# VH-VL binders against Lon protease homolog 4, chloroplastic/mitochondrial (LON4): the designs that were tried, part 33

Target 1, 223 residues: Lon protease homolog 4, chloroplastic/mitochondrial (LON4), of Arabidopsis thaliana (Mouse-ear cress) (q9m9l7r79to301)
Amino acid sequence: VIALPLPHKPLIPGFYMPIYVKDPKVLAALQESRRQQAPYAGAFLLKDDASSDSSSSSETENILEKLKGKELINRIHEVGTLAQISSIQGEQVILIGHRQLRITEMVSESEDPLTVKVDHLKDKPYDKDDDVIKATYFQVMSTLRDVLKTTSLWRDHVRTYTQACSLHIWHCLRHIGEFNYPKLADFGAGISGANKHQNQGVLEELDVHKRLELTLELVKKEV
Below, E stands for the ipSAE of ESMFold2; O stands for the ipSAE of OpenDDE; V2 stands for 0.75 times the mean of E and O plus 0.25 times the DockQ between their complexes.

## First folded at step 12 (VH-VL; framework fv_mosunetuzumab)

Design p7 (from n4 with heavy chain D101E, light chain P101L; at its last look DockQ between E and O 0.93; V2 from the best seeds 0.00; counts 0 for: pae E 2.5 > 2)
Fold by OpenDDE, look of step 12:
Structure p7 (fold): chain C 223 residues (1-223), chain A 121 residues (1-121), chain B 112 residues (1-112)
Amino acid sequence: as target 1 above (223 residues)
Amino acid sequence: EVQLVQSGAEVKKPGASVKVSCKASGYTFTDYYIHWVRQAPGQGLEWIGWIDPYDSGTKYNEKFKGRATLTADTSTSTAYLELSSLRSEDTAVYYCAREYEYGSGDYFDYWGQGTLVTVSS
Amino acid sequence: DIVMTQSPDSLAVSLGERATINCKSSQSVLYSSNNKNYLAWYQQKPGQPPKLLIYWASKRESGVPDRFSGSGSGTDFTLTISSLQAEDVAVYYCQQYYSYLTFGQGTKVEIK
């Protein structure tokens, strides 16, 4: 897959993420992927703190443009997200997160778009009937409901970046209890104001209960 | 009723490839992982890999990496296993199986009837 | 890879008597974080695919008779048929799903 660097936030499964791709070669490669009925790329968070919220969008873009091949692979996290290429308009690419990926090998070494081999990751099995995980699930759900009810800012974020909530926030709130355990964990993390490292930690956690615990801590900070 | 219906028996020569199909019905195809397991005559069960029909994500047993290809067609609710460079040792009944619940456990509640693949010179 | 070893390879039991099948894993399949054993049991009759009996080492699948029970933890597991019935003649397999998926070699249960 084409490896796309994300400077500010990892792509959480179930979320939309608009990115801007200025490199015409990368754009062309993404377009080609869509034509080949393989509309997927890998989205990977940059490791560097220099891409933090304090850097201007222009500076971040400039840095990304300079990172190619082996240099880029060394600066991105190994675990990322399978990203569906939803649309390409000019330099704007809309990604939809599906599942976690792990880079296993670099395929391209040249100035060409970074292409990598990846393993598709799956959550560790869990007993959904376990009382402990159930309790954590309900805590997360309850906290999220409270956050979404009280904070207009997060509601706006949810509207913008989630498929389930894109149409109406009420629909999101009504159906949040229908989320399975991993989906709820992802959802909570995705709408949280957590920094990119915390979000990356959630993304990398394949233990669903632990992921829920992480998410719970993140969403509690929003209350 | 949940059903997995597999394609018929195959006879292949060494070096050839085989593609087995598994048609799912009675449930939402994209809501469950499909696994493939084979069983040589008189032998035990061997896991080949899984596919998520939702996004075509796959995981393979290392033994079959590069030789097995799992695919899914959501329009027909059909999963496929293609095995290339066939050997006599590949003679087995191949099963598709549905994972119990999406992401909750790697055990199987529904199975296809199996497809015998015979590799002989 | 975690290797699953069943014992015995074959078992003959009289009708109405207890049948016991053992399964040993080369590594523990107990996850410390949730204290769950990632082990399943299947029944396979001739010409049929396996049928799920037990998961999480001791939880019975819906529709499975009460005479079937799973026990054990860590590396040692047991499938017990408290009172063998004629329809229970089959090969039984244990399966771990702690790391990838591997099966035991199977135990053939017959009527004595």
Scores: ipSAE 0.755, ipTM 0.890, lowest interface PAE 0.8, mean pLDDT 90
Fold by ESMFold2, look of step 12:
Structure p7 (fold): chain C 223 residues (1-223), chain A 121 residues (1-121), chain B 112 residues (1-112)
Amino acid sequence: as target 1 above (223 residues)
Amino acid sequence: EVQLVQSGAEVKKPGASVKVSCKASGYTFTDYYIHWVRQAPGQGLEWIGWIDPYDSGTKYNEKFKGRATLTADTSTSTAYLELSSLRSEDTAVYYCAREYEYGSGDYFDYWGQGTLVTVSS
Amino acid sequence: DIVMTQSPDSLAVSLGERATINCKSSQSVLYSSNNKNYLAWYQQKPGQPPKLLIYWASKRESGVPDRFSGSGSGTDFTLTISSLQAEDVAVYYCQQYYSYLTFGQGTKVEIK
């Protein structure tokens, strides 16, 4: 897949994310991928460098525009998200997150745009009927309902979610109990005020119970 | 009623390719992973890989990487296994199997009837 | 990768008697975080695909008779058929799903 660096936050499964692609080589590759009925790319959060005081958007954008090939693969997190290329309108590309990916190697012939081989990650199996994970699931769900009822700040984040829940907040409030365990964890993390490192941590956690626990911590901070 | 119906037996020569189909019915095709498992005559079961019909994500047993290709057609609710560069040791019954509840387990509650692929000169 | 070894390779058991099949993994399939054993058992009758019997080492799939039970933990697991019936003539496989998926070589059960 084409590796797309994300400078500000990871792409969480189930969410829309608009990106703006300035590099004509990258844009052309994305357009060709859509035409060939392989409308997927890998979306990977950029790593922080040792100069954390240099988190200015200008420096990040300059690095993003100039970072290619081997330099780019060393600067992105190994775990990212399979991104469906939903639409391309001019320089705007709309991505839909699907599943976690892990980079396994760089494809030598495609240094610009960076193309990588990936493993499609799968959550570690869990016993849905186990009382411990079930209790954590309901706690996350209950906390999310409380947050969504009491603050409008998170409601704008919900609008970037791809499922019917995003059509109307009352549908979301009724239907989040119908999410499976990993979807609830991802949803909660994606709409929370978590920083990019916390969201990357949720993305990387393949143990669904642990991911739910991470999300619970994030959503509790709002309450 | 969940059913996985596979295509009929195939006879192939070494070096050829085969494509086995697995048509699903009785459930939402994109909600469940499909795994492929083979069984050589008189032998045990060997996992080939999985496909997620929702996003076409795949994973392969390293033994088959480079020769096996898993695909899914959501419009017909059909999963496919294509195995290239066939050898006589690829003679086996090939099964598709549905994963128990999406993502919660890597064990299989429904299996196809099997497709015998015979590779002989 | 995790190698699954069954014993015996075959056994003959009188109708109504107990059949015991052992499965040993090359490394633990117990995940300490959830305290679950990632182990399933299948029955394969002649000319049929495998049928799920047991998952999580000891949970019986719906419709499986009470005479089938699974036990064990870590690396050592057992499938027990408490009173063998004629319909139980089959090959039985264990399968781990802790890390990727691997099957035991199978145990053939026959009526003596």
Scores: ipSAE 0.536, ipTM 0.800, lowest interface PAE 2.5, mean pLDDT 85
ESMFold2 (binder alone), look of step 12: mean pLDDT 93; pTM 0.934

## First folded at step 14 (VH-VL; framework fv_mosunetuzumab)

Design q1 (from p6 with heavy chain D101E, light chain P101L; at its last look DockQ between E and O 0.80; V2 from the best seeds 0.00; counts 0 for: pae E 2.7 > 2)
Fold by OpenDDE, look of step 14:
Structure q1 (fold): chain C 223 residues (1-223), chain A 121 residues (1-121), chain B 112 residues (1-112)
Amino acid sequence: as target 1 above (223 residues)
Amino acid sequence: EVQLVQSGAEVKKPGASVKVSCKASGYTFTDYYIHWVRQAPGQGLEWIGWIDPYDSGTKYNEKFKGRATLTADTSTSTAYLELSSLRSEDTAVYYCAREYEYGSGDYFDYWGQGTLVTVSS
Amino acid sequence: DIVMTQSPDSLAVSLGERATINCKSSQSVLYSDNNKNYLAWYQQKPGQPPKLLIYWASKRESGVPDRFSGSGSGTDFTLTISSLQAEDVAVYYCQQYYDYLTFGQGTKVEIK
C-alpha cells in the first residue's frame, strides 16, 4: 500500500480524516489506486522527530515534502491504519480508517511514493461475556454518553469525523450502546481530543480490554 | 438461516491454480470474518487464512503466503480462495468457515460443505 | 507454531460410558491478562464439516448436549463425553487460537 504520513494525529478506525497531499506523484498514485478498485492506503503517524507540537502546520508540511523513501519509513510509526480513499479533490484527500496495519517491508524505490508491504492486524480474541471486560465496556459507554450529552462541541466533532454519526447525531447517541467492544474503544479514543501519542497508543493496543481501559482514561478527562 | 455454500469439486494438474467460491447467506456478509481451512484425505485440519469482507483485510498462514489469495465480493456475498502453484500435497477438502463473532475469537460456528480439490498429474 | 497433540488417536467406548479425549499444546494457550484459554473443540462426522462444540476451553456452544464438557488450562485440555451416544461417533478436534490457528490431529471415537 501507499504509505501516507500523518503529522498530527493517527487515523483511528471508523473515523474520517482529511489530509492534504502536495506531491503530485503521490496524488497520482492514489488516483490510480482508486481506478484499480484498490482504494486503500496506509496511514501512519510521524514520529516525534518529524513533528513537534510546537511546529506550525507549514513547517510540518515542509518536513513531509522532504521526507521520501527510506527516510520516510524511518520517520513513521510501524503501526498505522488501513485507510480507504474516500475522495480526492485537488490536493485534499479524504481518508476513512478501517483497521490497524503493521509495516513489514518497504517495496518502492526512493523516488517513488513510499509503498510498503503490510500485515493486516486483528484484535486479540476476547471473551465478550467476561464480567471484567463488560464492566469496562459499560463504564466507557456511560462516560461517553455523559460527555456527548453535556458538550455541544463534542457533538460537532462526532458529526464531522465519525461515519456513523455524520448524518444524525441523535441516532449516533441513541445507538452508542450498540457498538461492539473494539468499536467503542476506537470511537471513544477518536473523539477524546487526546494527543497524538495517546491516540497512537490506543491504535497499537490489540488487546480489546486494554484498549477499552485506555479509552476510558481518555474520555474521563473530557468530563 | 445462515448458510455457506461452496463451489463444486475441482481436478487440477500440478502447477495450475484453483479458485474456490463460498457464497454466504442468511446474515450480513460484511459483519463476519471468513476463514479458510483445508483437510487432506484422512488427515487433520489446516488453517489457511482469514478475510474481513468489510475491508478485504486478510491474514495468511505463513505456509500459504504467496500462493493463497483470499478475496470477497460484497455484491454477491461471496468469498474466494485462490491457490496457485498446486502440488499433489494440496489435494484436500477446502472449507470456508464463519468466525463466531466479529473479532471476538477465531473459532467457527458455521461451515461450508467443503470443496474437494484434487491435484493429480 | 503451536502444535496440538491429541490422545488417543482412536477410542472405542461402550454406549452409555464415558469418553475422554486429551489435547496438549506445545505452548500455553492461556492468556495471562484475562485468564482465558484460547481453545476450541469440534466434532466432525463423515462427509461433513466440523461442528463447534466447545470454545474458551469450557464453554458449550448453543445446542450442544450437556454430556459434552471441556476442561483444562494452559497446555493440557480434555473433552469429556459423560455418556456416549450412538450419534457421538465422530472425529473430534481441538483447536487453539492463541497464536494463529492450529488443530490437533483428531481423535476417532467409536462404539465398542
Scores: ipSAE 0.854, ipTM 0.926, lowest interface PAE 0.6, mean pLDDT 90
Fold by ESMFold2, look of step 14:
Structure q1 (fold): chain C 223 residues (1-223), chain A 121 residues (1-121), chain B 112 residues (1-112)
Amino acid sequence: as target 1 above (223 residues)
Amino acid sequence: EVQLVQSGAEVKKPGASVKVSCKASGYTFTDYYIHWVRQAPGQGLEWIGWIDPYDSGTKYNEKFKGRATLTADTSTSTAYLELSSLRSEDTAVYYCAREYEYGSGDYFDYWGQGTLVTVSS
Amino acid sequence: DIVMTQSPDSLAVSLGERATINCKSSQSVLYSDNNKNYLAWYQQKPGQPPKLLIYWASKRESGVPDRFSGSGSGTDFTLTISSLQAEDVAVYYCQQYYDYLTFGQGTKVEIK
């Protein structure tokens, strides 16, 4: 897949994300990829710079235009998200997050755009009938219900969820929670206003119980 | 009632490719992983890989990487296994299997009837 | 790669007697964080696909008779048929799902 660096936050499964691609070679490659039946790329959060030189989003974007090949692969997190290329309008590309990926190697022929081989990650199996994880699930659901009833901040975040949840939030929450603990964890993290490090931590956590616990902490902060 | 119905038996020559279909019914196709498992005559079971029909994510047993391709067509609720560069050792019954309830794990409550692929010169 | 080894390869048991099938993994399939053993058992009758019997090492699938039980932990697992019936003639497989998926080589159970 083409490796797309994300400067500010990871792409959470189930959410839309607009990105702006200024490199013409990358944009052309994305347009070509979209023509296929499976128009996908990998989206990877940019690592923080230890230097204070990258203190603004404008400076981060300038650095991104110059990073290529080996330099770029060392500056992105190795766990990212399979991103469906939903639309391209000029330099704006709309991504839909699907599943976690891990970079396994750089493709030797591709320096711009960076192309990587990936492993498609799958959550560690869990027993959803186990009392311990079920209790955490109920706590996440209860906390999300409280957030939805008592706050309004989630509304902006939920607009980027791939299901149209704003008018039917209770139906959406019930549907997600009843059948898919990983999706519940991702949904909660995505609407919580978590910072990029917290969201990256949720994305990387393949133990479903631990991911629900991480999300529970994030959602509790919204109450 | 959950059903996985596979395509019919195939006879192939070494070096050819085969594509086996697995049509799902009785459940929401995109909610469950589909795994492929084969069984050579008189032999045990060997896992080939999985596909998530929701996003076309795949994972392969390392033995089959480069030769096996898993795909899914959500409009027909059908999963496919394509195996290339066939050898006589690939003679087997190929099964599709649905992963046990979404998020529960990598074991299988429903299996297709199996598709015999015979590779002979 | 976690190798699953079953014993015996073949077992002949009189009707009504206990049948015991062993499965050993080359690595532990117990995940300490959730204390679960990532092991399943299948029954395969001639001309049929495998049928799930046991998952999480000891949890019986719905509709499976009470005479089937699973036990063990870590690397050593057992499927027990407490009172063998004629319809239990089959090949039985263990399967780990801790890291990728691998199956044991199978144990054929026959009536003596």
Scores: ipSAE 0.538, ipTM 0.808, lowest interface PAE 2.7, mean pLDDT 86
ESMFold2 (binder alone), look of step 14: mean pLDDT 93; pTM 0.933

Design q2 (from p6 with heavy chain Y54F; at its last look DockQ between E and O 0.91; V2 from the best seeds 0.00; counts 0 for: pae E 2.9 > 2)
Fold by OpenDDE, look of step 14:
Structure q2 (fold): chain C 223 residues (1-223), chain A 121 residues (1-121), chain B 112 residues (1-112)
Amino acid sequence: as target 1 above (223 residues)
Amino acid sequence: EVQLVQSGAEVKKPGASVKVSCKASGYTFTDYYIHWVRQAPGQGLEWIGWIDPFDSGTKYNEKFKGRATLTADTSTSTAYLELSSLRSEDTAVYYCAREYDYGSGDYFDYWGQGTLVTVSS
Amino acid sequence: DIVMTQSPDSLAVSLGERATINCKSSQSVLYSDNNKNYLAWYQQKPGQPPKLLIYWASKRESGVPDRFSGSGSGTDFTLTISSLQAEDVAVYYCQQYYDYPTFGQGTKVEIK
């Protein structure tokens, strides 16, 4: 898959993410993928460098433009997200997150675009009937409901980034209880104000219960 | 009622490819993983891989990596297994199987009836 | 890969008597964090696909008779048929799903 670096936030499964792709070669490759009925790319969070803490968004973008090939692969996290290319308008690409990926090797012979071989990841098996995981699940649900009810900002945030909540916040709140455990964990993390490192940690956690626990901690901070 | 209906028996020569279909019905096709398992005559069961019809995500047994291709057509609720570079040892009944619940683990509650693939010169 | 080994390869039991099948994994299929055993049992009759009997080592699938029970933990597991019935004649497989799924070689259960 084409590896797309994300400078600010990892792509959480179930979420939309607009990105801007300035490299015409990358854009062309993404367009070609869509034409070939392979509308997927890999989205990977950029690792922090020593200078990243003080860098503006514009500086980070500039850095990304300079990173190519081997250099780029070394600067992105190994675990990312299978990203459906929903639309391309000019330089704006809309991605939809699906599942976790792990880079196994670099495949591209040329520096642009970076193409990688990936493993599709699956959550570790879990017993959904287990009382412990159920309890955590309900705690997350309860906390999320509270957060979503209290702040208009959160409603807007959810509406913008989730398919389920795109039409009406009430729909989102009504159906939140229908989410399976992994989806709820991802949803909570995705709408939280967690930083990119915390979100990356959630993305990398394939133990569903542990992921729920992480999400719970993140959403509690929003209350 | 949940059903997985597979395509008919195949006879192939060594080096050829075979594509087996598995049509799902009675449930939402994209809500469950589909696994493929084969069974050589008189032998045990061997896992080949899984596909998530929702996003076409796949995982393969390393033994079959490069030779097996799993695909899914959501419009027809059909999963496919293509196996290339066939060998005599690939002679087996191939099963599609539904994972018990999404993400619950790689155990299976519903199975296709099986497709016999015979590889002979 | 985790290797599953069943014993015996074949078992003949009189009607109404207890049948016991053992399954051993090459490594533990017990996940320490949730204390669950990632093990399933299947029944396969001739010309048919496997049928799920037990999952999580001891949880009986819906519709499975009470005479079937699974036990064990870690690397050693047992499927027990408390009172063998004529319809129970089949090959039984254990399967781990702690890692990539692997199956035992099967145990053929026959009526004595």
Scores: ipSAE 0.810, ipTM 0.904, lowest interface PAE 0.7, mean pLDDT 90
Fold by ESMFold2, look of step 14:
Structure q2 (fold): chain C 223 residues (1-223), chain A 121 residues (1-121), chain B 112 residues (1-112)
Amino acid sequence: as target 1 above (223 residues)
Amino acid sequence: EVQLVQSGAEVKKPGASVKVSCKASGYTFTDYYIHWVRQAPGQGLEWIGWIDPFDSGTKYNEKFKGRATLTADTSTSTAYLELSSLRSEDTAVYYCAREYDYGSGDYFDYWGQGTLVTVSS
Amino acid sequence: DIVMTQSPDSLAVSLGERATINCKSSQSVLYSDNNKNYLAWYQQKPGQPPKLLIYWASKRESGVPDRFSGSGSGTDFTLTISSLQAEDVAVYYCQQYYDYPTFGQGTKVEIK
């Protein structure tokens, strides 16, 4: 897949994210993937590192456009998200998150855009009828319903979730009752006030019970 | 009622490819992983890989990587196994199997009837 | 790879008697964080696909008779048929799902 770096937050499964792609080669490759009816890329959060923090009033330097090949692959987290390319309008690309990926190798260092081989990740099996994980699931569900019934501050976070919540919060409340365990964990983390490191931690956690526990702590802070 | 109905027996030459279909009914196709498992004559069971029809995610047993391709067509609720560069050792009954629940178990509650693939020169 | 080894390869048991099948994994399939054993058992009759009997090492699938039970933990597991019936003549497989699935080689159960 084409590797798309994300500068500010990871793409959580079930969420959509607009990104802006200025590199014409990357845009052309994304358009070609969409035309071939293979409308997917990999979306990977940039690692924290020191930056120069330079800018000017006439223009802003886009350090993402300077990262290529081996330099880029070393600057992204190895776990990211399979991203469906929903639309491309000019430089704006709308992504929809699907499942976790892990980078296994770079396809070609000399190619632009960066292309990687990935493993498609699957959550570790869990017993959904076990009382312990079921109790955690119910706590997350209950906490989320309490939070979602509060002020309009949550509506900005909820609007980044696909269709289910885009029209009305009461439609969203109906839909979260339909979530399975991993979807509930992902949804809760994605609408929480978590920083990018916390959200990356949730994305990387394939033990569904542990992911639900991480999400529970994140959403409890919003109560 | 959940059913997995597979395509009929195939006879192939070494080096050829085969594509086995598995049509699902009685449940929401995109809500469950489909696994592929084979059984050589007089032998045990060997896992080939899984596909998630929801997002086309796949995983392969390393033994089959590069030769096996799993796909799904949600418009027809059909999963496919394509196995290339066939050898005589690939003679087996190939099963599709539904994962017990979405992401909660890698064990299988419903199986297709099996498709015999015979590779002979 | 987690190798699953069953014993015996075959056994003959008189109608109404106990049949015991052992399964050993090359590494533990107990996930200590949830204290679950990732182990399933299947029954396969001639010309048929496998049928799920037991999962999580000891939990019986719906519709499976009480005479089938699973036990064990870690690397050593047992399927027990407490009172063998004629319909139980089959090959039985253990399967781990701690990692990607692997199956035992099978145990053929016959009426003596």
Scores: ipSAE 0.509, ipTM 0.796, lowest interface PAE 2.9, mean pLDDT 85
ESMFold2 (binder alone), look of step 14: mean pLDDT 92; pTM 0.940

